# VH-VL binders against Cytochrome c oxidase assembly factor 8 (COA8), part 162

Target 1, 167 residues: Cytochrome c oxidase assembly factor 8 (COA8), of Homo sapiens (Human) (q96il0)
Amino acid sequence: APERGAERRDTAPSGVSRFCPPRKSCHDWIGPPDKYSNLRPVHFYIPENESPLEQKLRKLRQETQEWNQQFWANQNLTFSKEKEEFIHSRLKTKGLGLRTESGQKATLNAEEMADFYKEFLSKNFQKHMYYNRDWYKRNFAITFFMGKVALERIWNKLKQKQKKRSN
Below, E stands for the ipSAE of ESMFold2; O stands for the ipSAE of OpenDDE; V2 stands for 0.75 times the mean of E and O plus 0.25 times the DockQ between their complexes.

## First folded at step 15 (VH-VL)

Design mg48 (from mf2 with heavy chain S59T; framework fv_ebronucimab; at its last look DockQ between E and O 0.56; V2 from the best seeds 0.60)
Fold by ESMFold2, look of step 16:
Structure mg48 (fold): chain C 167 residues (1-167), chain A 124 residues (1-124), chain B 111 residues (1-111)
Amino acid sequence: as target 1 above (167 residues)
Amino acid sequence: EVQLVESGGGLVQPGRSLRLSCAASGFTFSSYAMNWVRQAPGKGLEWVSGISSSGGRTTYADSVQGRFTISRDNGKNSLYLQMNSLRAEDTALYFCAKESPFDYLWGTYAFDIWGQGTMVTVSS
Amino acid sequence: QSELTQPRSVSGSPGQSVTISCTGSSSNIGKGYDVHWYQQHPGKAPKLLISGNSNRPSGVPDRFSGSKSGNTASLTISGLQAEDEADYYCQSYDSRLSGYVFGTGTDVTVL
């Protein structure tokens, strides 16, 4: 569902907002929220012995993260821009200025703003429906390939034990 | 109709620079990774560079690393290749290519849409 | 140097089958990466024929088929037709180069 255009997937522990992963990290890292999308990027680890299946999964996760961040960054900007345009249009229709006597931006009351939210939701319904559909497709694929990688790693460990016992 | 159109090629002296453009239409450009592939006259295809859907991740063939820079502007539906320190061996027809959607069954990306190419000639 | 090796040319009469090999190394096809195939007619852009070793995109005739075993991929054109006369390229990923590699290309001639 859309809201202020942000979906928080994971929160970093307190005090790690400016954390930079170690140069030779063996793990994925979660960075601070992106200023525009309000989503936390994942800094993916690339192992030296990455299998073709692991590479496929990593590319899929990277592309999905980028796709998701782009969508919400754009939605946040579009929402903000269209909100201001709506307020501007309604103030002009009422014969009111864009700023109060104190210099602050003039606003509309909650009842008047309800028309904006209704229009925005209606206008963007199809876009959000396509986003949700693609989000589920991508996450199903990611989960499926995570399972395949897990099985591959288990098989490799069993092969390692068999090799040690056989020769 | 899905289309990729390259431009910016031409004749240039060794050591000089060119910037190629690729205009995309008929699909959601920001959803797909993009690549440059070149073909020297009478020769085969050579992958040059790739860029992720947001532009945040780039890759380069060893032959162009440090000289070429791939970039994109998703607001203009455009892909770019900045080619610096050009050499005679960079003479080629340069194609832009779109990566396919992720194949949910097989987990693969292929180059499913290609432009017609723009010719770059590096000669004294 | 890390190019995929293809025969320079292959010929066949109309209705015959031809097979194009694509041989890689332990850092690409031999490691298990997928192989894709592209067709290029003279003066035209490449066109995707086969993805993921054997998958045929919509609009590609079913006389085109692909397979992969070990370090070698193959493209087979059954029932060769005049319009199949073109250059054919295989492509894979190379882990050592962290990038894509194309084959040397094969010129298919229909006699």
Scores: ipSAE 0.575, ipTM 0.823, lowest interface PAE 1.8, mean pLDDT 85
Fold by ESMFold2-Fast, scan of step 15:
Structure mg48 (fold): chain C 167 residues (1-167), chain A 124 residues (1-124), chain B 111 residues (1-111)
Amino acid sequence: as target 1 above (167 residues)
Amino acid sequence: EVQLVESGGGLVQPGRSLRLSCAASGFTFSSYAMNWVRQAPGKGLEWVSGISSSGGRTTYADSVQGRFTISRDNGKNSLYLQMNSLRAEDTALYFCAKESPFDYLWGTYAFDIWGQGTMVTVSS
Amino acid sequence: QSELTQPRSVSGSPGQSVTISCTGSSSNIGKGYDVHWYQQHPGKAPKLLISGNSNRPSGVPDRFSGSKSGNTASLTISGLQAEDEADYYCQSYDSRLSGYVFGTGTDVTVL
């Protein structure tokens, strides 16, 4: 028999299967934070009898998660890189080494770091505004499709009830 | 201009390996799922493999499962297909295809952009 | 390898209407999965013609229309023109195979 939905689970840590209850009780579960995005991924359970509409909703939710994860992974890497470059540049300007006399990494005071954060936020303002717009658009679509799936399930329950009464 | 360009095809002996590449341009590659579709000479289309926008989810046709591996590098706007244990039946023109954006009203996806294909011939 | 069944060939003269059927089963079209249609001219890549049963992409003439009923989807080409001479493929999803499936393809000849 082919695997459910012929879809491999996205990047899952060893032992993720322990979060899934025994067989028939299997449902969605939340994994540990991704090392790049620092977001917890949702691993979607694919039922054997998934309807086409349910597949559309699941695919939309999975794609939204991957979009969100890629955005924050890229943002965190950019932040980390620019932060290290900023610290290195400021320490070099002050004639200080990258490490203290005790061998620990040298750092900047709170006021200098606050300047970096303000500059980073200002530089990325437009990017974050577009992120928020896309986030709302995607959640509107998800809510709309959740409504369609709910109506389908109500209709199916009514059909099942009618079949039982026809016997 | 939205474009997909395949490369890496050629003549290869049965049991050997070949790696195909697909270079994307003119769109945000990291936003779309990608697929490989093949067409044997004079025959119809056959879906081979698919990969999600981040590369976190992959799917394969039964005929290639365990032999082929799909991957992508979003930083290089490139899609790949690693083909191992090649058989005469794998002889085909291999197309790279992009999935369309989600239709928010109807929820439809289709293969809206295709490359011109790269020919793989498996023969002794 | 579940494939959707299409007629091998369909022919018509300029100005006529032709219809191509795409017949599946309860695990694909009959289950409610969308059907997409592609046009392929000799030696060229397929081009998306109809998405999601009946939606026309920008640039596709309105003489191309799609419909779906039960286990069968149909592509209708009205006002047939010489440039429509090509192979046409339907595509859907199959829950038993957990993957995409294409039709056997139909060669449209304009006489």
Scores: ipSAE 0.646, ipTM 0.858, lowest interface PAE 1.5, mean pLDDT 86
Fold by OpenDDE, look of step 16:
Structure mg48 (fold): chain C 167 residues (1-167), chain A 124 residues (1-124), chain B 111 residues (1-111)
Amino acid sequence: as target 1 above (167 residues)
Amino acid sequence: EVQLVESGGGLVQPGRSLRLSCAASGFTFSSYAMNWVRQAPGKGLEWVSGISSSGGRTTYADSVQGRFTISRDNGKNSLYLQMNSLRAEDTALYFCAKESPFDYLWGTYAFDIWGQGTMVTVSS
Amino acid sequence: QSELTQPRSVSGSPGQSVTISCTGSSSNIGKGYDVHWYQQHPGKAPKLLISGNSNRPSGVPDRFSGSKSGNTASLTISGLQAEDEADYYCQSYDSRLSGYVFGTGTDVTVL
């Protein structure tokens, strides 16, 4: 019985962007677009006196970023793979080679590609719905915690001003 | 069923290396941060290491910093702990622990799922 | 490694209420980090009992309650039952350690 080659599910390598911000940076850094997700990673600054709320916000942002990176990396890989398979299958059906007479990669017309996009979107509709739902939830939470952190900072500034006036 | 299964524990001599594995099932492994927690015989719980969902961020307890390396393979739903330069004090039951979903109201991270643990004994 | 301080043991009769304290410092509980509680029966893995100071996960009886004040968190077990005999651990985050910290653990015995 021929050993069914385990299809190496090309899991997008967890492309930890090797972008390292300068060690002395006191602000968030935006890296170049990730090669798989095409999303720009943010390197979040960690203040020395990070509050629990600030930490929660940072963690949430980081996790959300990682979640987005993973989702889009996988989605883009899947899309690219399926697109290529679609093109190949259609070209084969047409009796066309993968390369034109000029040696260029054979392509499908816009109408044929529209069918692919429609099918792809239809196939992934639920996945996208869940993504959107979770995206909104996460971003709402981020916004909420940003508000909390802002309030905390205001309060701390007020307390410091009061303490300076009392001395 | 949500499950974590640790493996790779055993008897090792001081200074040797050991690699622990944790196999995850019943949940989207890639969506959660994972941790290692250990418990020495007859002792309390000690956090060892944590890794973000993507593996891009790792943290370690001071007791294992520079000796242990946490990693994950999301394609295999697996968490790993490479333990180098093992010491007698590293003797413990090692648990794999999943972080809870982020509480969008409170921003709470707890360990909601635990494995049964794998025993590591470091002895001459 | 900095641990949160718990009483070594707490005992009570069935139906009584017992409280386990978890005392931290200004770098963990006192800084405002959340406290979680775990129950561990002998030979078993820890089970999340309380999350975020006072939140009960699904399946945790209402007789378990958590609170936090200053540097101290508390787990209260009301109406103590024989099945509650276990080790209990608090857990938080410590900013100095940049990591999670557990309590020393409390052995709860039902008399």
Scores: ipSAE 0.661, ipTM 0.861, lowest interface PAE 0.9, mean pLDDT 90
ESMFold2 (binder alone), look of step 16: mean pLDDT 92; pTM 0.948

Design mg49 (from mf2 with heavy chain N35S; framework fv_ebronucimab)
Fold by ESMFold2-Fast, scan of step 15:
Structure mg49 (fold): chain C 167 residues (1-167), chain A 124 residues (1-124), chain B 111 residues (1-111)
Amino acid sequence: as target 1 above (167 residues)
Amino acid sequence: EVQLVESGGGLVQPGRSLRLSCAASGFTFSSYAMSWVRQAPGKGLEWVSGISSSGGRTSYADSVQGRFTISRDNGKNSLYLQMNSLRAEDTALYFCAKESPFDYLWGTYAFDIWGQGTMVTVSS
Amino acid sequence: QSELTQPRSVSGSPGQSVTISCTGSSSNIGKGYDVHWYQQHPGKAPKLLISGNSNRPSGVPDRFSGSKSGNTASLTISGLQAEDEADYYCQSYDSRLSGYVFGTGTDVTVL
């Protein structure tokens, strides 16, 4: 292996596991869903001779993934907290305890939760709209830089072939 | 303080079952794949089974496929190996091993932390 | 059968160098999968010595080095010391087995 170090680290702190090597069709590994965001992280391979343009593309992809992970982790935490508060409020209104007769956490049925889901979605509508807009903007930028990297690689191949054939 | 401690080994008759446990401490257990590796007395190392960090993927050596089941409980920082239809050739010291962080795109993970092992003897 | 082949034993005098080979096939080392090395003293658990063909974990002396070419990986111990008497195992992944494979093991004797 070309790279060296006392110990190697994944690009993400969680360290994603795999039991089979990647297929030829894959450059990056896709991991299991993150505990908090419920999204699958991608661990990016860093070639030893990475160009400045390739580095820029990789950093953009890494930054976009981190932004996406943080957004959904925060949304899931907010959802869970507000859901718990809503359930406790409704159980108190009904004169019920926080535990069932069997000792499990008391919960509400789907019909009772409908109002909470509607209010949560409505309250967060603008936030989700801005998320979607930024998500598409980021993917457009990634596609653009992928095109630039492809052109750079074609140019480098042509330069190498020309150098060999000019002798 | 990073430790793996195996338990559940013992003397068992052929055809019986045994369940091994491995308690993890000192690292974020839910972030790493885990494996069981065995070593028969005076023999070399043999990989037995592996499980992904979430528990969603499992793999087994051909010698134990269909008889052994690997599982984990991330809430309890514990790894398990359910061994059914035991045979004399399953007699070995069973190690719990932690997968290292991902190193290369094309590579495989090493085992960076090992327990001390628990002895399983299958004999009449 | 897809175990990685190692010599049963190698020996050397203190201060000398010894090399342990680990030979695989086209479904493992030859396919490009990394090779890792473990040191095991009698009655002890294996210890990771070399990861990813040549990377040394923190705390492993620099006299241990690894390399890989084609179907064969090698572990070299320079400046051999008495403490190096142990069993050494290589490990890789095998695509036909869809699982990890270990070498047959090598006993290193000093003196």
Scores: ipSAE 0.000, ipTM 0.465, lowest interface PAE 19.2, mean pLDDT 79

Design mg5 (from mf2 with heavy chain A33G; framework fv_ebronucimab)
Fold by ESMFold2-Fast, scan of step 15:
Structure mg5 (fold): chain C 167 residues (1-167), chain A 124 residues (1-124), chain B 111 residues (1-111)
Amino acid sequence: as target 1 above (167 residues)
Amino acid sequence: EVQLVESGGGLVQPGRSLRLSCAASGFTFSSYGMNWVRQAPGKGLEWVSGISSSGGRTSYADSVQGRFTISRDNGKNSLYLQMNSLRAEDTALYFCAKESPFDYLWGTYAFDIWGQGTMVTVSS
Amino acid sequence: QSELTQPRSVSGSPGQSVTISCTGSSSNIGKGYDVHWYQQHPGKAPKLLISGNSNRPSGVPDRFSGSKSGNTASLTISGLQAEDEADYYCQSYDSRLSGYVFGTGTDVTVL
């Protein structure tokens, strides 16, 4: 029997727009923002006749995307966790509850939060420095391999022209 | 010290399941792809499965497709291999191996760090 | 399953050179995928010896060299020493299998 596959249609109770890339697309496509990193993933099309050099570029881009998403997901989680811990410790020191009279989360003013931001930035300075260094290195590598792929395509076109001129 | 330590191997009957673990230390585990490679007694190396740095992409050798599942927990610096429907042919020493960093000159997929392996024997 | 063909064994005397071939097909080495080489002493885990056809990792002696032409890669061990007695495996990627493939392995004996 002919293979049908999984269900394609799904009805969402919320909004009308949903991510649904064309099947057998010959192009890369971008997805919705990741819940934790808030970055949009790129889903890479793999050509039937992908060259090894094209695969190197694609894998580098895929690994860079995963590295970037993991970094920001973890950073956002760490920031939120440490921010809440800081607020709770300060409120406890003041003898205040964790909730306001309106039932909202109790918070500190901007002046009090300045201490947290200063400590957080200082504590994470080296981590962010290494992130920026690696981000630049990865993007230089991606650009370099994009150049190699472009040269490969030019060379293949030149070889094809040479072949057509053969006598 | 950069190290990979496999565990979970043992004697198991055909058709049963076994779960292997690999504990990583001394490097940023979440930055690298990981692989399982096996070696039957007195035989050569055979690639079994691979997983990307985030766990978002997995791949399998044809011989284990549909039976084995690779996974990772970056918070625990651990790699796993769930082996179902085991066969006598799955008898081997199972190594976990780390992919090298992307070499900006060469763009390689080499396995630069290996564990010592855990022995899986499938026999009645 | 080994998809890359290596000689079963090669032998040499101390100080000589030996070369191990690794032959693939149009879906792996012949397509242009890189070849890596691993050394395995009895009872030990494999050790990366050559990455990306010819690159030596830190700590690997310059006696070891790699090359690739067409669908064949070669590992050459010059100035052969007793410590070089081991099994050697090549590895590449195969586009038809969408996965890594290893060579059949070569036992190097130092006479």
Scores: ipSAE 0.499, ipTM 0.783, lowest interface PAE 2.2, mean pLDDT 85

Design mg50 (from mf2 with heavy chain N35H; framework fv_ebronucimab)
Fold by ESMFold2-Fast, scan of step 15:
Structure mg50 (fold): chain C 167 residues (1-167), chain A 124 residues (1-124), chain B 111 residues (1-111)
Amino acid sequence: as target 1 above (167 residues)
Amino acid sequence: EVQLVESGGGLVQPGRSLRLSCAASGFTFSSYAMHWVRQAPGKGLEWVSGISSSGGRTSYADSVQGRFTISRDNGKNSLYLQMNSLRAEDTALYFCAKESPFDYLWGTYAFDIWGQGTMVTVSS
Amino acid sequence: QSELTQPRSVSGSPGQSVTISCTGSSSNIGKGYDVHWYQQHPGKAPKLLISGNSNRPSGVPDRFSGSKSGNTASLTISGLQAEDEADYYCQSYDSRLSGYVFGTGTDVTVL
C-alpha cells in the first residue's frame, strides 16, 4: 500500500490545487504559475518506499524551490510598489493627475522609466549577489545528493543480485 | 543575536481556541522551516507541527491533525499555531524551533534554535 | 508507541562515562533516518547537542559523542561534569507517521 503522510499535503496557492493531472499520485507534476513569483511550482511525488537519502534530496529540492519562489515573489512585489511610487512622484512633479481622461492609470514613457530600472537594480545589487551565491550552493548540493541517490540505487540493485545468486 | 520568542499561551477551557505566536530575530526567517514542539509538565518532548520556508508545505502530528493549523508571515518574521477544539491532553509548554541550515555533506535538518516556550493550560 | 525508547535515568560519578541508548524501529532509526540529540536543563529550552548521528555543533564539548547502528543510536558523555546533569532526548523521523519522533527522555544524574 502507498504511504499517505502529512508531508504529502502541500499547501498550495489559489489555483494550484485545482490542477490535477491523471498521474499526480505516481510522478512529479508541474502546476500553473504562482500569482506572485510567476514561476511554475513542481509538486513532488513521494515514493511508497522512499529512502532517508531520497527524502533528503526531495526536501532539499522542495526548500530550494520555495526559496527561489519567495525571492522572486518578494522582488516582483517590491518592484511593483516602488514602480508605482516612482510614477506617482514623477507625475506629481509634472503637475499631472494619476489617471488619464479615459480613467486609466497614467504611466511614464520607456525613457523615463529607465531611471527607475537603473535605481532599482543598483539598490538591489547586494541582494542579487547573495541570491546568486546561494543559488550555486543549492544546485551543487542538489547535484551531490542526486549522485548519492544514484549510487544508493546501484548498491541496492547489486545487493539484490548477490542475494539472488546465493539463493 | 538569534532569538525566538513565543507568546499567546494561557489558561483556556476545553473545546475552545488559542493562537500562539513566535517572533524571530537575528536570522533570515524566510529561509528556514519552522516547527512547534510541546512538553507536558514533567513529561517529554512531542513534535506538534512543521511548516516549510515559504509556508507552502505543512505537516502535523496525528494527535493534533484537523485541530491545529500552523502558518507563518515571513514579512513579519512570525510563526503561528492556531489551536482549535483544545483538550486537556494539549496542556503543555509550547516551543518554537528552527531547522538548521542544510548541511551540504550530511543533509541534516536538526532543530538548532529554540524559544523559551509559552505555557498552554487546558482545564475547566 | 510512536516514541523512541530511552532509559528513564542514568547515573555516574564526576570524571566517569555514561551511555544513553535510543531504540527505534524499521520505520525510523532502522530505516536509516538520522538521529539528533538534545540537552535540556531544568526550566530551560532544549539545546541541540548532536546532529546527524555524530556531528557536534560549535560550542559543544568533544566529550559528547554520538553513534548509530541498526535500530539503536547512542549518546556517550565522557568525563562527566556537574553541569551535564540534565534531561537528554533523541529525535528522528518516522516514515509511517510522516513526522518527527522524540525519545522518551533520559535523566542524567551526576553523583
Scores: ipSAE 0.594, ipTM 0.833, lowest interface PAE 1.8, mean pLDDT 85

Design mg51 (from mf2 with heavy chain G50Y S59Y; framework fv_ebronucimab)
Fold by ESMFold2-Fast, scan of step 15:
Structure mg51 (fold): chain C 167 residues (1-167), chain A 124 residues (1-124), chain B 111 residues (1-111)
Amino acid sequence: as target 1 above (167 residues)
Amino acid sequence: EVQLVESGGGLVQPGRSLRLSCAASGFTFSSYAMNWVRQAPGKGLEWVSYISSSGGRTYYADSVQGRFTISRDNGKNSLYLQMNSLRAEDTALYFCAKESPFDYLWGTYAFDIWGQGTMVTVSS
Amino acid sequence: QSELTQPRSVSGSPGQSVTISCTGSSSNIGKGYDVHWYQQHPGKAPKLLISGNSNRPSGVPDRFSGSKSGNTASLTISGLQAEDEADYYCQSYDSRLSGYVFGTGTDVTVL
């Protein structure tokens, strides 16, 4: 019977560019930075002899990656949209067009943009605090399960060694 | 109130297509994996399809692989199941189900919230 | 098929205890994957009753308990009540299928 795990259909995470893994990879691998989140996705190799505990760790890491990717993709899109709206609004207030006489996109100076950055950071402060809290909780859980997997692997190796000694 | 509401079921001829929807409310939809589970009249539960929280990973039961497509729109708090090349054997009540949050003590992903289901009848 | 095996029906009187078995194989329960239990009343959606072999979700009475050993998981209902009359399904993960599997279902009758 074919290995169904190896033939399982996976779809690239929402907001992450579709990217083909190396053909002969049999390990986890790291992709290029996503256009929207600017994070590098990890594509997880699923071993055929994966234990239930190893599956729990992998699923936890995959869901954490997708959560993190979604957060930053949404944050970066919000930043870009609000930045453009701020620039447009300020140029309109000054009676200036969206483009210069040379056809270049009109921009604000560093001092004017500093107002936007301060406002954006202030507005999103609580959102970032909640993100950091959840990020620490998720990493605690991942570390906990990494410890369990490590202990399982050590225990299995010791059991095999003792069994070999007894025989 | 945390709830899931399915819609889009109906009577359809073999070989045709149907699209099911599931509307989520009362929780952060984008944080949880979702599943479709079906139940033929008088029979037991059968898992149909899975989609991860971002929509980046999808899995299907062998019986529907290549015919059904699961998708989600996190901005609309909605889950979908596109069913193509329908067969009489696809006749069932279709439930959407949410996976529980990861439990840092247990690491379990049970189906903690279920919709009421939408009936799909494939008949000529 | 990789469907988990449950007895078709189990019956008991009010106040008695009943146990429902759920038997799998080396690719699911026997491999060590968690077992979840769902209760389904006629015409209603399933409700999560037990998660992760033995954990009771908030609002589930303590008379419901779960256990798992080897290839078999068990759901025990103590102090059986009329409202427990329903279908019960176990669920696990199957590594051969790379997907979820449900049990055949058990009809609990309170006589």
Scores: ipSAE 0.538, ipTM 0.805, lowest interface PAE 2.1, mean pLDDT 85

